# VH-VL binders against q8rxn5r50to198, part 9

Target 1, 149 residues: q8rxn5r50to198
Amino acid sequence: GKIFFISQTGTAKALAQRLHELCASNDIAFDIVDPHSYEPEDLPKETLVLFIASTWDGGKPPKNGEFLVNWLGESAEDFRVGSLLLSDCKFAVFGVGSRAYGESYNAVAKELSSRMIGLGGLEMIPVGEGDVDDGELDRAFQDWCDGVI

## First folded at step 5 (VH-VL; framework fv_burosumab)

Design S31
Fold by ESMFold2-Fast, scan of step 5:
Structure S31 (fold): chain C 149 residues (1-149), chain A 123 residues (1-123), chain B 106 residues (1-106)
Amino acid sequence: as target 1 above (149 residues)
Amino acid sequence: QVQLVQSGAEVKKPGASVKVSCKASGYTFTSYYMHWVRQAPGQGLEWMGIINPSGGSTSYAQKFQGRVTMTRDTSTSTVYMELSSLRSEDTAVYYCARGLYSGWLPRYYFDYWGQGTMVTVSS
Amino acid sequence: AIQLTQSPSSLSASVGDRVTITCRASQGISSALVWYQQKPGKAPKLLIYDASSLESGVPSRFSGSGSGTDFTLTISSLQPEDFATYYCQQFNSYPTFGPGTKVDIK
C-alpha cells in the first residue's frame, strides 16, 4: 500500500509518518510517498492508497500535491478513464484543515475523495476531517486510523 | 498471438436473456479494456459498452443501460456480456473487441476482435 | 453523440483503380478516427488508426488522411481481395461508427 502526504507546514507529513508507524506496529507494510515525486499514471497499479492532505487558503492543495490533484480532476472527467481506471483501488482520505476557512474547510481532502470515487476507486471509510485550531486534531486522526486499520 | 474466442450461436425467445462469452489469450488479460460491439443483419456497427478486466468496473452505452451486464473471470481470462429482456431488434452478431492504450490512456478503438456470436431472437 | 456519415454508400470499381471513401464527423474529432475493413461473414479488421497511421500487416496501397471533421480512406490500386465494406469510427468520445461503404469489384 501507499500513504500519500500533501503538506504545507509538515503537519500532514508528520501524521503520515505516525500512520506508517502505527501500521508497522500491526505488521502492515506501507510506503510513504510524496506525490511530487510520483507518476500519477502509475496510480492504477495500486490496490490500496491512503491520503493525508492539508488545505491552503482558498481551498488549494500544497504545492507537492498540486499536480496529482489536478491530474485526478482532469482524469475523472475524461470519458476514457472516468469510473473505470481505479476499479481495483481501495482508498481512504484524512484532511488537515481549519474551520476558519469556512466552505474551504478540508476542501482538498474532499476533492481527493470525490475524484477517486469518480475514477472507480472504493472508499473504505468516509473522509476524516481534522481541524488544526480546535485542539482535537490528534483525536480526529486516531479515530480515522482506527477505521482504516 | 492474440486471440479472442467467443461462444457459439444462440436462438432465444422474446423476453429471455443471453450470455455471450469471450475468452482471451496471447496477452495479459488485465492490461487491456474489453469492449462489446454488435451488428444487426445488413446494418452497421454499434458500441455497447466496456469492461476493465482488472477490478471489473464497467460503462455501458445509454441505449443498453439497465439491460446489459458485463463481467469477467480473471482465472479463465474470459469476459461475458449478458443482455436481458430480449426483443427481435436485438437479433445481431455480437463481438468482443480489445481496446488499445497510448501510454497510460485507453483508446476506444479495437485492434483484435472475436469471431462474433450470432444471437437470433424469434418467436 | 458524434455522428459519422460516409460517402459513397456503395461503389463498384475495376482492379487497379484508385478508390476514395470519405467520412465526415458532426463535430471536430481531431485525428481520433479509425478505418476498418469487413469482409462478408467476418469480424472487422483494423486498417488505419489516428486518421493516417497504417496498422501493421496492412498493405501499403491503403492510406488515410484528414483531421477535424473530414477524413478520407484511399486504396491506390484496388485488388480482388479488397471486396469488402469499409467503416470509419471515431474515438474522441464514446465510439460511433459510420454506416459503411460497400466496395464491389468488377
Scores: ipSAE 0.488, ipTM 0.813, lowest interface PAE 2.2, mean pLDDT 92

Design S32
Fold by ESMFold2-Fast, scan of step 5:
Structure S32 (fold): chain C 149 residues (1-149), chain A 123 residues (1-123), chain B 106 residues (1-106)
Amino acid sequence: as target 1 above (149 residues)
Amino acid sequence: QVQLVQSGAEVKKPGASVKVSCKASGYTFTSYYMHWVRQAPGQGLEWMGIINPSGGSTSNAQKFQGRVTMTRDTSTSTVYMELSSLRSEDTAVYYCARGLYSGWLPRYYFDYWGQGTMVTVSS
Amino acid sequence: AIQLTQSPSSLSASVGDRVTITCRASQGISSWLVWYQQKPGKAPKLLIYDASSLESGVPSRFSGSGSGTDFTLTISSLQPEDFATYYCQQFNSYPTFGPGTKVDIK
C-alpha cells in the first residue's frame, strides 16, 4: 500500500511518517510517497492508498500535490476515463487544516475524498479532520489511525 | 436483538421521489456501515449504495448517481434513502442492510437486513 | 464492475441430497465472497463469509470453498427448510451479486 503526503509546512509529512511507523509495528508494509514524484496514471494499479493532506491559502493544495489533485479532478469529469477507474482501490484521507479558513477548512482532503469516490474508490472511513490551531491535532490523527488500522 | 426496522410500503407516480427510513437498534449505530440493496419482483439483488453513520459519508452505485441520496440521524439511529425521478422499473423491495466494519478491510457484506420496504411506481 | 455468474440457475433436489452451487467471478476476488439464503417474501440471510467461514448460528451442513474466481456452496444433506434461492456476493470492490440459484423440491 502507499501513504501520500501533501504538505506545505511539513505537518502532513510528519504525520505520514508517524502513520508509516504505526503500520510497520503492526506488520503492515506501506511506502511513503511524495505525489510530485508519482505518476498519477499508476493510481489504478493501487489497492490501498492513504492520503494525509494539508489545506492552505484559499483551499488549494500544496504544490507537491497539485498535479495529482488536478489529475483526479480531470479524470472524474472525463467521459472517456470511466467512473469506476479506481474500483479496486481502498482508501482513506486525513486532512490537516485550520478552522480559521471557514468553508476552506480541510478543503483539499474533502476534495481528494470526493474525487476518489467519484472514480469508484472505496472509502474505508470518513475523512479525518485535524486543526493545527486547536491543540487537538494529535488526538484527531490518532482517532483516524485507530479507524484505519 | 440487533434489529433494522424499515418504514411502510409506498405507492408513487412516475417522476415522484420516495424516502425510505431504517431504524437500527441493539448495537452501536456508528460502528457499522449501512447499505441499501433493492430487489425487483422476481429478480435478483442490486446494491445501491453505502453510508457511514459515524461521519455521514456516502458512495452510490453508478446506476443511481444523481438520483439517490443517503442520510442518517445519529440521535434516532436512523438511516434514510431517498430515490428521485422514479420510473416504473424502480418498483422493488428496498432493504437496508448492516455492513461489517473491520477498519482496514471495508467488509461490504451484510449480516443483518431490514424487513424490506415495497415501493410501487405506477401510472 | 465485477460480474458474478452462478450455476445452475435452478435445480430440483430431495431431502438428504448433497447440493453444490457454483459462483464464478469475472476477475480475481481473493476470498472476498459471501453466500446468502433467501426464502420467498423474506430478506436474505448470511450463510458464509470470506468464502469458507460459517456464520454463527448457521447449520454445519452448509460449507463454502474456493478462492480467486471459482467458488462453491455445498449443502451436505438437504433439509426441508433449505429450499430457497442462494446468492453469492463479492466485496473485493463495490458489492455485486450473482443472479441466484433456486433450489426447488424434486
Scores: ipSAE 0.000, ipTM 0.522, lowest interface PAE 15.3, mean pLDDT 85

Design S33
Fold by ESMFold2-Fast, scan of step 5:
Structure S33 (fold): chain C 149 residues (1-149), chain A 123 residues (1-123), chain B 106 residues (1-106)
Amino acid sequence: as target 1 above (149 residues)
Amino acid sequence: QVQLVQSGAEVKKPGASVKVSCKASGYTFTSYYMHWVRQAPGQGLEWMGIINPSGGSTSNAQKFQGRVTMTRDTSTSTVYMELSSLRSEDTAVYYCARGLYSGWLPRYYFDYWGQGTMVTVSS
Amino acid sequence: AIQLTQSPSSLSASVGDRVTITCRASQGISSDLVWYQQKPGKAPKLLIYDASSLESGVPSRFSGSGSGTDFTLTISSLQPEDFATYYCQQFNSYPTFGPGTKVDIK
């Protein structure tokens, strides 16, 4: 499988590393992947994908995830691949954000989930949402990990 | 050699369902999308829908929404098309047809076709 | 939906003749057009893809041209095995087919 981190300050990347260690402890092999170095056209070959995604100011993805998020949006609108492309792909998404952003709270994670579903992906559990400002981020993340593993 | 072999002719009454099979050989079954196209006697060709054999996801033409179900069995490299609530207007030859790719992007035209299955709907 | 028309609906020709069949789309489809040959009792056979690209194994007497809304299939020297119905199909959106052009012996 692959764990994608979309991260500006390193929080989502650190959580991806913790998830990788937890999976390894359960004999589940994952590669941690920076989307900036990944070809989105290879997504249809993946059978298991986990996203840990930060939302930047204004509901925008961090730069390392911008191309992937935009590609998924464009592909979901393409009649040739919509609902078909990722039909063999199981996925789950965890968002890292702040409720202080209001409507933009975990917008990137929600968009990723919506686009992956639109492309035929199977969502294993609902989008997890962590808030960096509430002191409960680690608990929210652990709850999500328990659901996906 | 690539071959698509379909099940034999069917005669059905209005209101019944029909399930046509298409067995693929000579290529990696899960690497190509499969489409279904029909042709009423003496008439032209009509696209019905598409299935991705890898995961089983489908996209069907709006005209057939709610009446057509496409499935596959990867262990036998077989695709199925089931059409329910049959009407006399559904009398046609039904074809399975393999789709193509340009790089990673599917192209909705067809290089190999099954031999066709005649479905007759009459009372 | 994108509608395709073909002209003529049928024609009669002799072996050795140059045959031209036209396909017109109700809106621009770039070069996203394919030509098939269908003989009685048989499945269609791919002849031309991307408006002008000859499918492997198809005789060079077949050629396609056009882009946008107007497309042509040409058979430069008709052979006995070419008597068939020819269909255009667009793939710029969900597939639609022309009504077919029947090529009969004269």
Scores: ipSAE 0.568, ipTM 0.835, lowest interface PAE 1.6, mean pLDDT 92

Design S34
Fold by ESMFold2-Fast, scan of step 5:
Structure S34 (fold): chain C 149 residues (1-149), chain A 123 residues (1-123), chain B 106 residues (1-106)
Amino acid sequence: as target 1 above (149 residues)
Amino acid sequence: QVQLVQSGAEVKKPGASVKVSCKASGYTFTSYYMHWVRQAPGQGLEWMGIINPSGGSTSNAQKFQGRVTMTRDTSTSTVYMELSSLRSEDTAVYYCARGLYSGWLPRYYFDYWGQGTMVTVSS
Amino acid sequence: AIQLTQSPSSLSASVGDRVTITCRASQGISSALVWYQQKPGKAPKLLIYAASSLESGVPSRFSGSGSGTDFTLTISSLQPEDFATYYCQQFNSYPTFGPGTKVDIK
């Protein structure tokens, strides 16, 4: 499987490392992947993908995830692959955001989930939503991890 | 040798369902999309839908939504097309047809076809 | 949906004749056009893909041309085994087929 981190300040990356360690302690092997160094055309070959994604100002993805997010959006609008491309791929998404952003709260994580579902991906659990400002980020993340493992 | 072998002819009454099979051999079954195309007697060809044999996801033509179900069995390299609520207008030869890939992207045209299955709907 | 029309609907020709069949799309489809040959009681056979590319194993007397909305299939010297119905199909969107052109012997 693969754990993708989309991170500006390092929070999502740190959570991806924690998830990786938790999976390893339960005999589950994952690779931590920076989407910037990943070829999105290889995504259809994956059977299990976990995303930990932060949302930046204006609902935008951090730079390391921008190409992947844009590729998923373009692919979802291509009639040839809509609902078929990722039909072998099980996935889950955890968002790192802030409710202070209103409609942009965890927008990147929600967009990832929507695009993955649109392309035929099988969502294992609902999008996890962490809020960096509410003092509950660690609890929300642990709850999501318990659902994934 | 790539080959698609379909089940035999069926005669059904209006309101019944029919399930046609298509067994693939000579290539990696999960590496190519499979389409279904039909042809009413003396008429042209009509695309019905597509299935990804790997994950089982489908996309069907609007005309057949709610009536067509496509499935597959990877252990036997077989795809199935089930058409329900049959009407006399559904009398046709039904073909399975293999779609090519261009890299990671499926092509919606067909290099190998099954021999066809005649489905007759009459009272 | 993209509509395809074919001209003529049918034609009669002799062995050795040059036969031309036209396919017209209701909107631009670039080169996303395929030609099939179908004989009575048989499944269609792929002849030409991407408007002008000859499928492996298909005789060189078959050729395709065109782009956008107007496409042509040409058989340079008709042979006895070429009497069949020919269909164009577009794949720039969900597949649609032309109504077919029947090539009969005179």
Scores: ipSAE 0.051, ipTM 0.677, lowest interface PAE 6.4, mean pLDDT 89

Design S35
Fold by ESMFold2-Fast, scan of step 5:
Structure S35 (fold): chain C 149 residues (1-149), chain A 123 residues (1-123), chain B 106 residues (1-106)
Amino acid sequence: as target 1 above (149 residues)
Amino acid sequence: QVQLVQSGAEVKKPGASVKVSCKASGYTFTSYYMHWVRQAPGQGLEWMGIINPSGGSTSNAQKFQGRVTMTRDTSTSTVYMELSSLRSEDTAVYYCARGLYSGWLPRYYFDYWGQGTMVTVSS
Amino acid sequence: AIQLTQSPSSLSASVGDRVTITCRASQGISSALVWYQQKPGKAPKLLIYDASSLESGVPSRFSGSGSGTDFTLTISSLQPEDFATYYCQQYNSYPTFGPGTKVDIK
């Protein structure tokens, strides 16, 4: 499988590394992937992907995830691939955000989930939502990990 | 050699359901989308829908939503099209047809076709 | 839905004649148009894709041209085996077909 991190300050990347270590301790092999170095056209070849995604000011993705998120949005509106492209792909998403951003809270993670579903992906568990400001981020993340592994 | 072999002709009464099969050979079954297209006697061609044989996801033409179900069996390299609540207007030859890819993006035109299955709906 | 019209609806021509069939789309489809040949009692056969690309194994007397809304299929020297109905199809959106042009050989 693959764990994608979309991260500006390094929080989502650190969580991806933690998830990778948890999986490895259970003899489950995942590759940690920076979306900036990944060709989105290869997503249909994946059978299992996990996303850990930050949302920043204005509900937009960090730079390393911009191309992937935009590609997913464009592909979801393309009649040729709607509900068909990712039909072999199981996925799950964990968001890293702040409730102080109001309506933009974990917007990137929610958009990723919606686009993946729209393209035929199978969501293994509901979007996990972590808040960097509430002191419960690690607990929210652990609860999500327990649901996915 | 690529072949798509369909099940034989069917005669059904109005209100019944029909399930047509299409067995693929000569290529990797899960690497190409499969479409269904019908043709009423003396009429033109009408697209019904598409199935991804790999995951089983489908997308059907608006006119047939709620009445058509497409499925596949990867162990036999076979796709199925079931049309329910049959009307006399559903009398047609039904074709399965293989769709091509361009890189990661499917093309909605058809390079190989099954021989066709005549479905007659009459009282 | 994108509507396709074909002209003429039918024609009769002699062996060796140059035959042209036109297909017009109700809106722009770039080059996303294919041509099929259908002989009586048989499934359609792909002749031309991407408006002008000849499918492998198809005789060179067949050619396609056009882009946008106006497209043409040409048979440069009609042969007896070309008796058939010819259909255009667009794939710039969900597939739609023209009504067909029947070619009868005199």
Scores: ipSAE 0.146, ipTM 0.704, lowest interface PAE 5.0, mean pLDDT 89

Design S36
Fold by ESMFold2-Fast, scan of step 5:
Structure S36 (fold): chain C 149 residues (1-149), chain A 123 residues (1-123), chain B 106 residues (1-106)
Amino acid sequence: as target 1 above (149 residues)
Amino acid sequence: QVQLVQSGAEVKKPGASVKVSCKASGYTFTSYYMHWVRQAPGQGLEWMGIINPSGGSTSNAQKFQGRVTMTRDTSTSTVYMELSSLRSEDTAVYYCARGLYSGWLPRYYFDYWGQGTMVTVSS
Amino acid sequence: AIQLTQSPSSLSASVGDRVTITCRASQGISSALVWYQQKPGKAPKLLIYDASSLESGVPSRFSGSGSGTDFTLTISSLQPEDFATYYCQQLNSYPTFGPGTKVDIK
């Protein structure tokens, strides 16, 4: 499987590393992947993908995830791929954000989930939502990990 | 050798539903898309839709939206096409046909076809 | 939807003749065109994909050409087993087929 981190400040990357260690301790093999170095056209060959995505000012993805997020949106407009492109892919998404940003709270994670579903992906558990400002980020993340592992 | 073997002929009344099966053998069932194509007697070919046998996701032609349902059973390597609210105009031979997956892009042309299932809709 | 037309709708030819069938698309489809052969009572058989690529096991007397909107299927020396209806199909959008060209061998 693959764990993708979309991260500006390093919080999502640190959580991806923690998830990787948790999976490894349960004999589950995952690769941690920076989407900036990943070819999105390889995504349809993946059978299990986990996303940990931060959202900040304006509800936009950090730069390292921008190309992947845009590619997913464009693929949904292609008649050849439509709802079949990712039909072999199981996935789950955990968002890292802040409720102080209102409507943009975890917007990138929610958009990733919506696009993955639209392209035929199977969402294993609902989008996890972590808030860096509420003191409960670690608990929210652990609850999400328990659902996915 | 690759084979697609379909269920036998059906006779239905208008308003009924019909479910046609297509059993695949001789290749990895989940590695290729399966399409359904029909042909009315003496007429040309009409594409109905596509299913990915691995995940079960489908995409259907606009004309059949709401009336066609495609499913699969991976344990028996079988795909199914169910057409509801049948009309006399649905009288046709129904074919399953294997499509290719070339890299990341599904190919909508068909290298192997089932033998066809005649569905007759009459009052 | 992309509509395909075929010309002629039917023809009769002798063994050894060169036969050309044309397919025209209502809009540009690049090379996204496929040819099938269908014999009476049988399922279609793939002959040519990507406008000009010969499917494995298909005799070399069959060839395809064209791009954009105009395409041709050629049988360089017609054989008795080539009696059939020939269909073009596009895949530049959700698949549509031409109305078919019936080839009678006389």
Scores: ipSAE 0.006, ipTM 0.583, lowest interface PAE 10.1, mean pLDDT 87

Design S37
Fold by ESMFold2-Fast, scan of step 5:
Structure S37 (fold): chain C 149 residues (1-149), chain A 123 residues (1-123), chain B 106 residues (1-106)
Amino acid sequence: as target 1 above (149 residues)
Amino acid sequence: QVQLVQSGAEVKKPGASVKVSCKASGYTFTSYYMHWVRQAPGQGLEWMGIINPSGGSTSNAQKFQGRVTMTRDTSTSTVYMELSSLRSEDTAVYYCARGLYSGWLPRYYFDYWGQGTMVTVSS
Amino acid sequence: AIQLTQSPSSLSASVGDRVTITCRASQGISSALVWYQQKPGKAPKLLIYDASSLESGVPSRFSGSGSGTDFTLTISSLQPEDFATYYCQQFYSYPTFGPGTKVDIK
């Protein structure tokens, strides 16, 4: 499988590393992937994908995730062939955000989930929502990990 | 040796539903997409939709959305197509057909076909 | 939706004749075109995929050519068992079929 981190400050990347270690301790092999170095056209070949995605000011993805997020949006709108593009892909998304941003709270994670579903992906568990400001990020992340592992 | 075997002919009244089965053998059932295509008597071929037998995901042609439901049973390697609110214009031979996956983009053309199921809608 | 037209709609030919059937798409579809043969009372059979690739087990007298919007199926020396209707289909988008060309043996 693959764990994608979409990260500006390093929080999502650190959580991806922690998830990787949890999976390895349960004999589950994953590759940690920077989406900036990934060819999005290879996504349909994946059977298991985990996203840990932060949301930047204005509800925008960090730069390392922009191309992948835009590609998913374009693919979902390209003929109706896209509705089965990811039908063999199981996925889950954990968002890293701040409630101080109101309606933009975890917008990138929610958009990733919506686009993956629109392309036929199977969501294993609901989008996890972590808040960097409330002191409960670790608990929210652990709860999400328990659901995905 | 790939084989797709469909259920027998059906006669239905307008407004009824029909459910056609297609049993696959000779290959790994979950490794290929399955499609449904129909043909009215003396007419051409019309694509209805596709199901992924592995996950059960489906996509249907716009003309049939809301009326067609595709399902599968992996324990019996069987796909099903149910068409509701039948009209006389739905009288046709219904085929299941195996689709190819060619890497990143599925190929929606068909290397093996079932023998066809005649569905007649009349009073 | 991508629309396909075929010409002619029907033809009659003698055994040994060269038969040519044309399929035209309403927009460019690259080489995303297949040809099927359907005999009366039977399911269609795949003949040609990717516009020009011969399906395994199909006689070499069948060939396909073309790309973009114009495609051709050729039977170099018609045999009695080639009596059938021939359909083109595109897979550039969701599948659509041509209206068919009926080949009758004289």
Scores: ipSAE 0.000, ipTM 0.521, lowest interface PAE 15.6, mean pLDDT 85

Design S38
Fold by ESMFold2-Fast, scan of step 5:
Structure S38 (fold): chain C 149 residues (1-149), chain A 123 residues (1-123), chain B 106 residues (1-106)
Amino acid sequence: as target 1 above (149 residues)
Amino acid sequence: QVQLVQSGAEVKKPGASVKVSCKASGYTFTSYYMHWVRQAPGQGLEWMGIINPSGGSTSNAQKFQGRVTMTRDTSTSTVYMELSSLRSEDTAVYYCARGLYSGWLPRYYFDYWGQGTMVTVSS
Amino acid sequence: AIQLTQSPSSLSASVGDRVTITCRASQGISSALVWYQQKPGKAPKLLIYDASSLESGVPSRFSGSGSGTDFTLTISSLQPEDFATYYCQQFNDYPTFGPGTKVDIK
């Protein structure tokens, strides 16, 4: 499987590393992947994908995830792939955001989930929502991990 | 030497269901989308829907929503199209046809076709 | 849905004749147009894809041209085995087919 981190300050990347370690302790192997170095056209070959995604100012993804998020949006609107492209792909998404952003709270994670579902992906659990400002980020993340593993 | 071989002709009564098979050979079954197209006697060709043989996901033309079900069996490289609640106007030759793949985006035109299965719906 | 029309609906021609069939789309489809040949009792056979690209194994007497809304299929020197109905199909949206042009060889 693959764990994708979309991260500006390193928080999502650190959580991806924690998830990787947790999975390894349960004999489950994942590769941690920076989307900037990944060819989105290879996504249909994946059978298990986990996203840990920060939302930046204005509901935008951090730079390292921008191309992937845009590619998913364009593909979801393409009639040729609709619900067919990612039909072999199981996935889950955890968002890293701040409620101070209001309507944009975890917008990138929610968009990733919506696009993956639209392209035929099977969502294993609902989008996890973490808030970096409430002191409960680690607990929210652990709850999401318990649902995935 | 791609081959798509379909099941034989069927005669059904109105209200029945029919299930047509299409066995693929000569290529990697899960690497190409499969489509179903029908042709009523004396009429043109009509696209019915598409299946991804890898995951089994389908997308059907609006006209057939609720009546058509497409499935596949990867162990036999076979796709199936089941049409329910048959009416006289469903009398047609039904074809399976292979779609083209270009990178991650398939092209919805057809390079190989099955020989066709005649389905006659009569009382 | 994108609608396709073909003209003529049918024609009769002699062996050796040049035959031209036209296909018109209700909206622009770029070059997303293919041509099929269907002989009586047989499945359609792909002849031309991307408006002008000849499919492998198809005789060079077949050619396609056009873009946008207006397309043509040409058979430069008709042969007896070319008796068939010819269909255009667009793939710029969900597939739709033209009504067909029947070519009868005298």
Scores: ipSAE 0.343, ipTM 0.757, lowest interface PAE 3.0, mean pLDDT 90

Design S39
Fold by ESMFold2-Fast, scan of step 5:
Structure S39 (fold): chain C 149 residues (1-149), chain A 123 residues (1-123), chain B 106 residues (1-106)
Amino acid sequence: as target 1 above (149 residues)
Amino acid sequence: QVQLVQSGAEVKKPGASVKVSCKASGYTFTSYYMHWVRQAPGQGLEWMGIINPSGGSTSNAQKFQGRVTMTRDTSTSTVYMELSSLRSEDTAVYYCARGLYSGWLPRYYFDYWGQGTMVTVSS
Amino acid sequence: AIQLTQSPSSLSASVGDRVTITCRASQGISSALVWYQQKPGKAPKLLIYDASSLESGVPSRFSGSGSGTDFTLTISSLQPEDFATYYCQQFNSWPTFGPGTKVDIK
């Protein structure tokens, strides 16, 4: 499987490394992937993908995830792409954001989940939502990891 | 190795403008926001604003609204900060700094700083 | 805007001493606090992020603690190279800095 980090500061990347170590300790093999270096057309070949996604300026994804998120949006709206494009793909999403900013809270993570479902992906657990402001980010992340593993 | 290299010291008269440059190297220039922070002699640090090197959008501190302009040139991996209508109170060292954020604007702290540019405003 | 205060404004200590510097925020900022070291004529250097995480390459004698409104930077055994001014900064909103604490070695 693959763990995608969508991150500017490295917070989501650090969480991806932590998840990778947790998976390895349970004999589960994952590759940590920067989406900027990934060809989105290969996504239908994946059977298990995990996203750890920060939300950026104006509810937008960090730059390293922008192409992938836009590709998913375009594919979900394209009539030539069936609603079963990702039907073999199990996935889960953890968002890193802040509740202080209201309706944009974890907007990227929620959009990723919605687009993956729209393309036939199977969501293993509900979107995890980490709030960097509440002192509970690590607890929220661990709870999400427990649901994934 | 990440480096931010700033232009040299400037001496200006009140009412003039100054434009400070900051050249980035050792990382993908468009992948991190750049901020400007100043420090008056013997005083603390004061945040001035932020620029997105990719799209060129900016957000400036209220105190500097209308006087500060931030720009960038992606071909040279350089950001610029221009401060107009200079007053003696603008005498300070001006720093560019690379922003790390915690998943949401406006939450930044700074891992790499330029060496600073001394701007002196005197008659 | 979130205001930060630091205590003390300055201190003098001997090599080997334990030094503590406090930063207090005007409202709760969770763990969204960093510490910088600034030596005379130099740019600030990141020491601690997320209140207690040690930046790579920073000596282990530096540590941070606290959450909410009260934060502490500790230097467990002061060295000559630690003479500097130390600043806290919050990133729970647009960046604001504390006024700094100057550490002079006796």
Scores: ipSAE 0.000, ipTM 0.481, lowest interface PAE 19.3, mean pLDDT 85

